# VH-VL binders against Radical S-adenosyl methionine domain-containing protein 1, mitochondrial (RSAD1), part 10

Target 1, 237 residues: Radical S-adenosyl methionine domain-containing protein 1, mitochondrial (RSAD1), of Bos taurus (Bovine) (a5d7b1r34to270)
Amino acid sequence: APGSQRAALYVHWPYCEKRCSYCNFNKYIPRGVDEAALRRCLVIEAQTLLRLSGVRRVESVFFGGGTPSLASPHTVAAVLEAVAQAAHLPADSEVTLEANPTSASGSRLAAFGAAGVNRLSIGLQSLDDTELQLLGRTHSARDALQTLAEAQRLFPGRVSVDLMLGLPAQQVGPWLRQLQGLLRCCDDHVSLYQLSLERGTTLFTQVQQGALPAPDPELAAEMYQEGRAVLREAGFR

## First folded at step 23 (VH-VL)

Design cc2 (from aa3 with heavy chain G31A)
Fold by OpenDDE, last read:
Structure cc2 (fold): chain C 237 residues (1-237), chain A 122 residues (1-122), chain B 111 residues (1-111)
Amino acid sequence: as target 1 above (237 residues)
Amino acid sequence: QVQLVQSGAEVKKPGASVKVSCKASGYTFTAYWMHWVRQAPGQGLEWVGWIYPKTGGTYYAQKFEGRVTMTRDTSISTAYMELSRLRSDDTAVYYCARWGYSWGFKNAFDIWGRGTLVTVSS
Amino acid sequence: QAVLTQPPSVSGAPGQRVTISCTGSSSNIGADYNVHWYQQLPGTAPKLLIYGNSNRPSGVPDRFSGSKSGTSASLAITGLQAEDEADYYCQSYDESLTGWVFGGGTQLTVL
């Protein structure tokens, strides 16, 4: 029955601080973003979706998209408040926020906790500074590790991390060392993402022009297989 | 039926440590952040920090960072606050308080313990 | 020193209306964070009186009301009763401190 509908809610934050070299999604770089207006839109969107869908219970909320950690904690809180007003949102519901290390200081993460976030998904991507630069990331490996440390303090066992594989000139050995290093400071989930060269991206152009070598699919496959084995051995799903 | 039961009054010497307990009942202990707030005699309320019982995650006010430790035992729905290197100005009633009733910053301290008096004197 | 500013005391006769102010700054009330109010009877723990600026939890009489505007909030008590004699605290969140903040408290005396 429509009145007994349960759902997980996804909240999309459309902005990134910087476009990644490999990303071909519709992401916007904020310039003069009126966050108050965006907050209102997100609230209305959430309430409208819940109303139209007939959802009575929201089991989880996920803030994703570009870089949701660029949102103010107030904005995140406002959406949660609106959801709770429109549907039943259990107190122990999982609330996940995607975050990049660049926008995830300890105090900011704590503020998201204050807003109701109880799980983090960190877009780390790499623990190699050269690779991070290649990907167009503005944070360093050091920044990433610091962010993870703060995240683990605030949300032990609820910090997911994204790690990319199959980058240009990337080797299996060094990549596995990255993964192993990551596992020493991660206790929830590690997502392995194979790089896909997308037309129209900076990285695609660089490879096409010979500035970077093309990713080796065989090495990528090896990374994935070995990585999965390492994760399994470490007790990760 | 929903309540927080705190441990009894404590008398400590300067430099010592004190550990106050707060047992929750009548609700799901792990579902709500637990906060600690203190009140010096004749003074106002001061926030100390929070713990998320589900994970054990903590965050403390800067004033108490390095001196306070918040923990929990989920098996008995009990939160603990330990304050070390006690000073005379730490003399206060310490309250545990549930952060609930709504979501976001519309949440408030909706359930309070009766408080635990901690006296620090030489 | 309390981050939020309250008058140290207010008084009123039974049946009268009294108001307690709570003044914050651009990093808390002015940043549109919710204001809550607590009543603390002598020798007891604080009790939630108003949450989310103007909402009453179950059991709180409608003669208690809260409002918020700009960097300030206000608690109004109508039909003042002897049992209302207590300390009242406003509370909010400060983004610069990344923490919860309280007013200094207001002692309400019923004459």
Scores: ipSAE 0.893, ipTM 0.943, lowest interface PAE 0.5, mean pLDDT 94
Fold by OpenDDE, last read:
Order: C-alpha cells, then structure tokens, then sequence
Structure cc2 (fold): chain C 237 residues (1-237), chain A 122 residues (1-122), chain B 111 residues (1-111)
C-alpha cells in the first residue's frame, strides 16, 4: 500500500572542498556556492521524491556525496524539516552526515547535531599523513583523530569511519596497525574501501607515469581479508 | 501524560557540586534530545547544554564546558545535570527541556520540567 | 546580556493587540534560523507558544501569532486576556555561538 511505504532517503551534496586524487565522480569545487539556492533545490528534490514515490514514512536520512559537512547546519536542517513535512519522520530516525575531518570541527559537528544529525560517517581514509597526501586529502591523521574524538563525544556509538586500502606502496603490516589504532577509538562502524584507479584521475596519471607504483592487488586482497578478520574479532561488522 | 519530573531544590556552598535529575515519562526518552536551561532569579533563560539519551552524547555551552556533566539512565528515563565548582552566580532554577515537536531547527523546547532551584551561598 | 533583544516590558488592555519584538543578528535570526516563543507564567516553567517562526502548538489559541523578517521576529497577541500576563521569551539558534539563544524576556502586563 502506497500509504504505508517506508524508505531511506539519500541526500546528495555535490560539492567538495578539494577533489580527491582518486575520485572520478562529478563533483564541483566552486569558489563560492550559492548555498541558499542549493538548499532550495535539495528541499524541493526531497519533497518531490517523497510525494512522487508515495513514501509515507522515512526511516533514515543520509547526507552524502561530496562533502556534506561543507553544508551549513541550516541547509541540513532545512532538508530534514522538508522531509518531515512531506512524510512521517520519526523523532528517533537515524540521520547520518558524511564528514571530512577538514570541515568537521567540534563546534561544527555540534551544529550539525543541532540541525538533527545524530550519526556521522567520517571520511578518514587513512591515519598516515603520506597516504592522506597521496589521496589528495587536506587533513592530517591528527586532524582525523581529533575529529573522531569530538564526533564520539557528541554521538558515541554512532560514528562510522572510512579506511582505504590497496594504496600505492601501501603495506599490509602498517595498514593493519592503522586499522587497529582506529579500532581503539572507533565505536560504531569501520568501512574498508579498496582503492580503484580510475581513468582521468590524478592518481591514475601518477601511476601511469611511474611517479607512484601501481597498487598491488594481492596486497590489497590480503589487507581486506585480514582487515575483515580484525574487524570481526573486534566486534565490528 | 508527557512530563518531566525534576529533583528537589538544592542548597550548596561555593566550590561544591550539584546534581539535578529529570525523569521523563509519557514518551520515548531516548528519541529526543534533552536540554538544560537555567534561569537566575529575576533573569532570563540561559542554555546550558544537551544530551542525546540514546547515545549519551553531550554538548555544552562554552560557558559551562569543563564544569558541567550531563548523563542519563535510560533504564529509568532519567537525565542528570551535574554542575561543579559552584559559584554564587550559579544560583538559578535549572530546567530540563525536551527538544522536539518537529525537526531541524524547527524543533523547540516543547516539554519542560518544573525546574530545580539551586542556591549557592556561603 | 541576552543574545536576542526584547523589550523589557509591554502592556495592553484586555481585547487589545500587543506585539513583542525580538531582534537578533546575522548569526541567528538573520541567518534564517527558526524563532520560537515561550510563555512563562509567574512561578512556572516556560511553555512553548510558537515554534518555527509562526506555528502554534496544539492548544495554543490562534490569537497568538509569530512572524520573522530579516534579523527580527515578532510575537503578536490579539484579543489580549488577563491570563496572558506573563513573561515571553524568544529563542533561536546562533551559529557563531553554536548554541541556543534566548531573548531577555518581555514582561507583558494586562491593564
């Protein structure tokens, strides 16, 4: 019955502060963003989608895409308000925001909390500064850990982190140590993402030109397998 | 009936700590942020901080950071606010208030406790 | 002291219309954060009167109305009644403070 249709809503933020070296998605890095206009669009899109789909109950909302943490808390709130207007959004609905450490100060995270966010997905990617630089990230491992700590203070048990594997010149041992270190301070979920070299990306070009070694698929596989084992042992999915 | 029941009045000496309780009933305690707001005698309202009972996460106003601790016991739907290193200017009625009724910043403090008077005097 | 500015007092006769202003800044009301209003009767806890700039919770009479424009908000009370005598507080969110902010409160006297 259309009137009882439940759904999880995905909200796409199309902007990044900087394009990651490995990312081939259509993301924009404008000098300035007319966030008010974007806010209006996101609101309209959300409401339109909900009305057209006949969804009556939204069980969760996920803000993802580029770097949603670049959005103002006002924008996030506006979308949630719009969703609640168009469908039933239970008070305890899970609202997740993807965040990069660079754009996720404690106060900013708190502001997102004020907006209705109650779960964070932190694009940590690595706890190695060299790797972070390789990936085109502007935050340091220290920044990442600080963000994680602040996030966990705000939303303990609801902070997911992303960790990449299979990077050029990356080794299993050091990577596992990263993972283990992360698990000591993570209390929700760790997502392991294997690097995929995509044509047209900076990283692809660097590898093709010999500036960086090609990722070793065997090492990547080993990282993934051992990483999953470590996660399971630590009680993570 | 949806309500917040707070603990009784407290009298404390400067430097001491006070812990105020707020028991929620009539709604799902863990589903809503619980805020604390205080009001000095004859003064306006001042936001202290919030706790998310579902996770225990907290955020405090900068003014109270390092001096306030908010906790909750979900088994009895009770939120707690502890304020340490009390000063005379901490004398106020402390309210717990549910942040709800809508979403985003359209949410408001829709349910209030009756308040707990905390008097700090030498 | 209060982040939002309200007149300290307003008064009106029964049946009259009164308005209470709430002036913020570019970091709160001016940043288009919602304004809420609370009624606090003497010796009682605040009660939500208006939420989301202009919405009335269940049980709040339609003689109470809220509006927002620019950096300010306003609470209007029509058909003033004796029971309306109370303190009224506006409330919003301040992004610079990363916290909820209140007006200084307005004491409404019904003459």
Amino acid sequence: as target 1 above (237 residues)
Amino acid sequence: QVQLVQSGAEVKKPGASVKVSCKASGYTFTAYWMHWVRQAPGQGLEWVGWIYPKTGGTYYAQKFEGRVTMTRDTSISTAYMELSRLRSDDTAVYYCARWGYSWGFKNAFDIWGRGTLVTVSS
Amino acid sequence: QAVLTQPPSVSGAPGQRVTISCTGSSSNIGADYNVHWYQQLPGTAPKLLIYGNSNRPSGVPDRFSGSKSGTSASLAITGLQAEDEADYYCQSYDESLTGWVFGGGTQLTVL
Scores: ipSAE 0.896, ipTM 0.945, lowest interface PAE 0.5, mean pLDDT 95
Fold by ESMFold2, fold request of step 24:
Structure cc2 (fold): chain C 237 residues (1-237), chain A 122 residues (1-122), chain B 111 residues (1-111)
Amino acid sequence: as target 1 above (237 residues)
Amino acid sequence: QVQLVQSGAEVKKPGASVKVSCKASGYTFTAYWMHWVRQAPGQGLEWVGWIYPKTGGTYYAQKFEGRVTMTRDTSISTAYMELSRLRSDDTAVYYCARWGYSWGFKNAFDIWGRGTLVTVSS
Amino acid sequence: QAVLTQPPSVSGAPGQRVTISCTGSSSNIGADYNVHWYQQLPGTAPKLLIYGNSNRPSGVPDRFSGSKSGTSASLAITGLQAEDEADYYCQSYDESLTGWVFGGGTQLTVL
């Protein structure tokens, strides 16, 4: 209807498995998280927001933030149930979950599917183990590729990934080969994410103290341009 | 009228394969997951697996892994289940069922096909 | 054996209340997964009777009710009628099997 309000809903999961070395996003690493209480809060917030906004139709839901794949599938299900009760949630709505390779085993991904997830965004970041260690990630390149393969069997054509550029000591040639290797195993979307050094992160401190070279902005720009060209030629967005 | 129309009964020998079809009508085929559930004569219901027609993604119960393949043709709104290396204990009625009454874990099998009897005997 | 345990049969006279139990484990009902119930009349496909533990789809009389507690669920039928004679199945999700699981079924006889 012309008067109907339509929306995309973003659900923020506030916890990470491990503190990232490169950003200030949600540094809390939980011990003994009371997920039942968080689940109730997320449900109430979703219902309240939808009621106050007057939104009548939700066309997509995105579970993002820290590491949403650490959430119980029950929490994802509860939020979707609440959204569907408060507004029209069409059966073909896109429901995306951000996943981390270390917390996204095939059985957990299938359980998220049972909860209502039908698209994944996998935080690969890099296919180089040294870069992953520098970024403070809890997964190896092998873990990342295995998770990607499992995700693609469950959600073919609906798995997006990211690849980070502009890391200290990175070079265009080797990075572009990494991207090209990733495209041999991707089936939907690849995000190119430029590193931004943020105050209060381990990586920022290491660069400021001279333990690592400063990222080269001109090199990062070249990587981005070349990476976009490769993606465009391969038919990715 | 929302319905699932399944292919007719099949009689097969042990070791053969069978392919059962399930044609959807009255709703958007690609919007809902399709499950397959079987029922041996005089026995209860057993989940076989699912396919999501929008993506072609599948997931199979462990006991059928390696023997079952689920596919679909979105141009004719039809799902398929193929079971290979048939045994006599695969004799059952095979149902397709839409998983789409609600959201989350409140979701349930709301539309069922009438079933396809597959008989495996020598 | 079925993952969820149901009594093989139950009987009741017209007008009475009957209950059908469904017992699971810590990997399904005990892990707080919902229980759904299906009615299968003779010679027909299953039909959704109760979803999400206790909700009735349109067209299901309110004399059918469901509940869940701990590792168990229950279907109650009050005001029993002859047309209620059927097989009843509970169904849930199991984390360990990563799949949908059913009870063995309960044959209801109306005396």
Scores: ipSAE 0.661, ipTM 0.858, lowest interface PAE 1.4, mean pLDDT 85
Fold by OpenDDE, fold request of step 24:
Structure cc2 (fold): chain C 237 residues (1-237), chain A 122 residues (1-122), chain B 111 residues (1-111)
Amino acid sequence: as target 1 above (237 residues)
Amino acid sequence: QVQLVQSGAEVKKPGASVKVSCKASGYTFTAYWMHWVRQAPGQGLEWVGWIYPKTGGTYYAQKFEGRVTMTRDTSISTAYMELSRLRSDDTAVYYCARWGYSWGFKNAFDIWGRGTLVTVSS
Amino acid sequence: QAVLTQPPSVSGAPGQRVTISCTGSSSNIGADYNVHWYQQLPGTAPKLLIYGNSNRPSGVPDRFSGSKSGTSASLAITGLQAEDEADYYCQSYDESLTGWVFGGGTQLTVL
């Protein structure tokens, strides 16, 4: 029945604090962004989507895209309020927010909790500072672990972490140690992402110019296979 | 009927700890954040912190950080607030309150316990 | 002491209209966070009266109304009744404190 149609809602935040060296997506760096205007747009978009789709029950909401953690808690809340107005949003609905450690202090994360977020996806990417710099990230491994610890306190069992593999000059042994270290402080989900060199990116140019070695697909494959084994052994999905 | 039933009054000495319980009924305990709010005699309301019963996640007001611990037992739909290193100015009625009725910051404390008086005196 | 400011007391005769103000700052009401109101009868726990600035929960009479503008909110009670004698608290969220905040409370006396 159309009146009981269920769906998961995705909310896209279009801005990043900084473009990653490997990212070829059309993301915007906020300069004088009118967040109030953006909030209105996101609200309208969500309500319009729900209205046009005929969805009557939203089972989950996911805030993703650039760096949603750059949004004010008020913006996140406004979208959730709008969703609840347009459709049934059960109190126990899963609400996930993608967060970057650079924009996710403990208090910031708590504020998102206040807004209705009850799950986090942290873009950690690496626990090696050199690798983080290579990727164009501005947070350190220490920052990432601190964010993870705070996230775990707020949302135990509901903190997903992203870890990249197959970086230039990256080796299997050190990478596995990163993963193992991560698993000591993570108890929900770890997503493994293999680096893909994309034309037009800073990282692509650096590799082409010989400033960085090309990623080794065989090593990447080994990382992925062994990483999956480690995750399974640790009881992760 | 939706209700929150709290434990009885407590009398403690300075430096001691107190643990107050709050049993929920009439709704899905794990679906709603549980907050704690206290009220000193003849005074206003003061927010202490929240726990998300589904996961056990917590966040406390800075004033109480390091001194308060919120927990829950989902098997009996009960939330707990423990306050340690008690002092005289901790004397208050402590309320558990459900955060619900809507979403976002439109959510409010829609269900309250009757309160638990905690008296701290030498 | 309270983050939100309320008058300590207000009074009115039966049938009259009374208003209770709640003044915040740029980090709470002024940051457009919702304001809620609670009624606390003598010797009882607070009860939700208004949520989301101006919405009434089920069972709350329409003679209770809420509004919000700038850094302030207001609770209006029309057709004042003896049973309305109670303490009233406004509540919001403060982004600088990263926590929920209350007004100091207003004691309403029905003359």
Scores: ipSAE 0.894, ipTM 0.943, lowest interface PAE 0.5, mean pLDDT 95

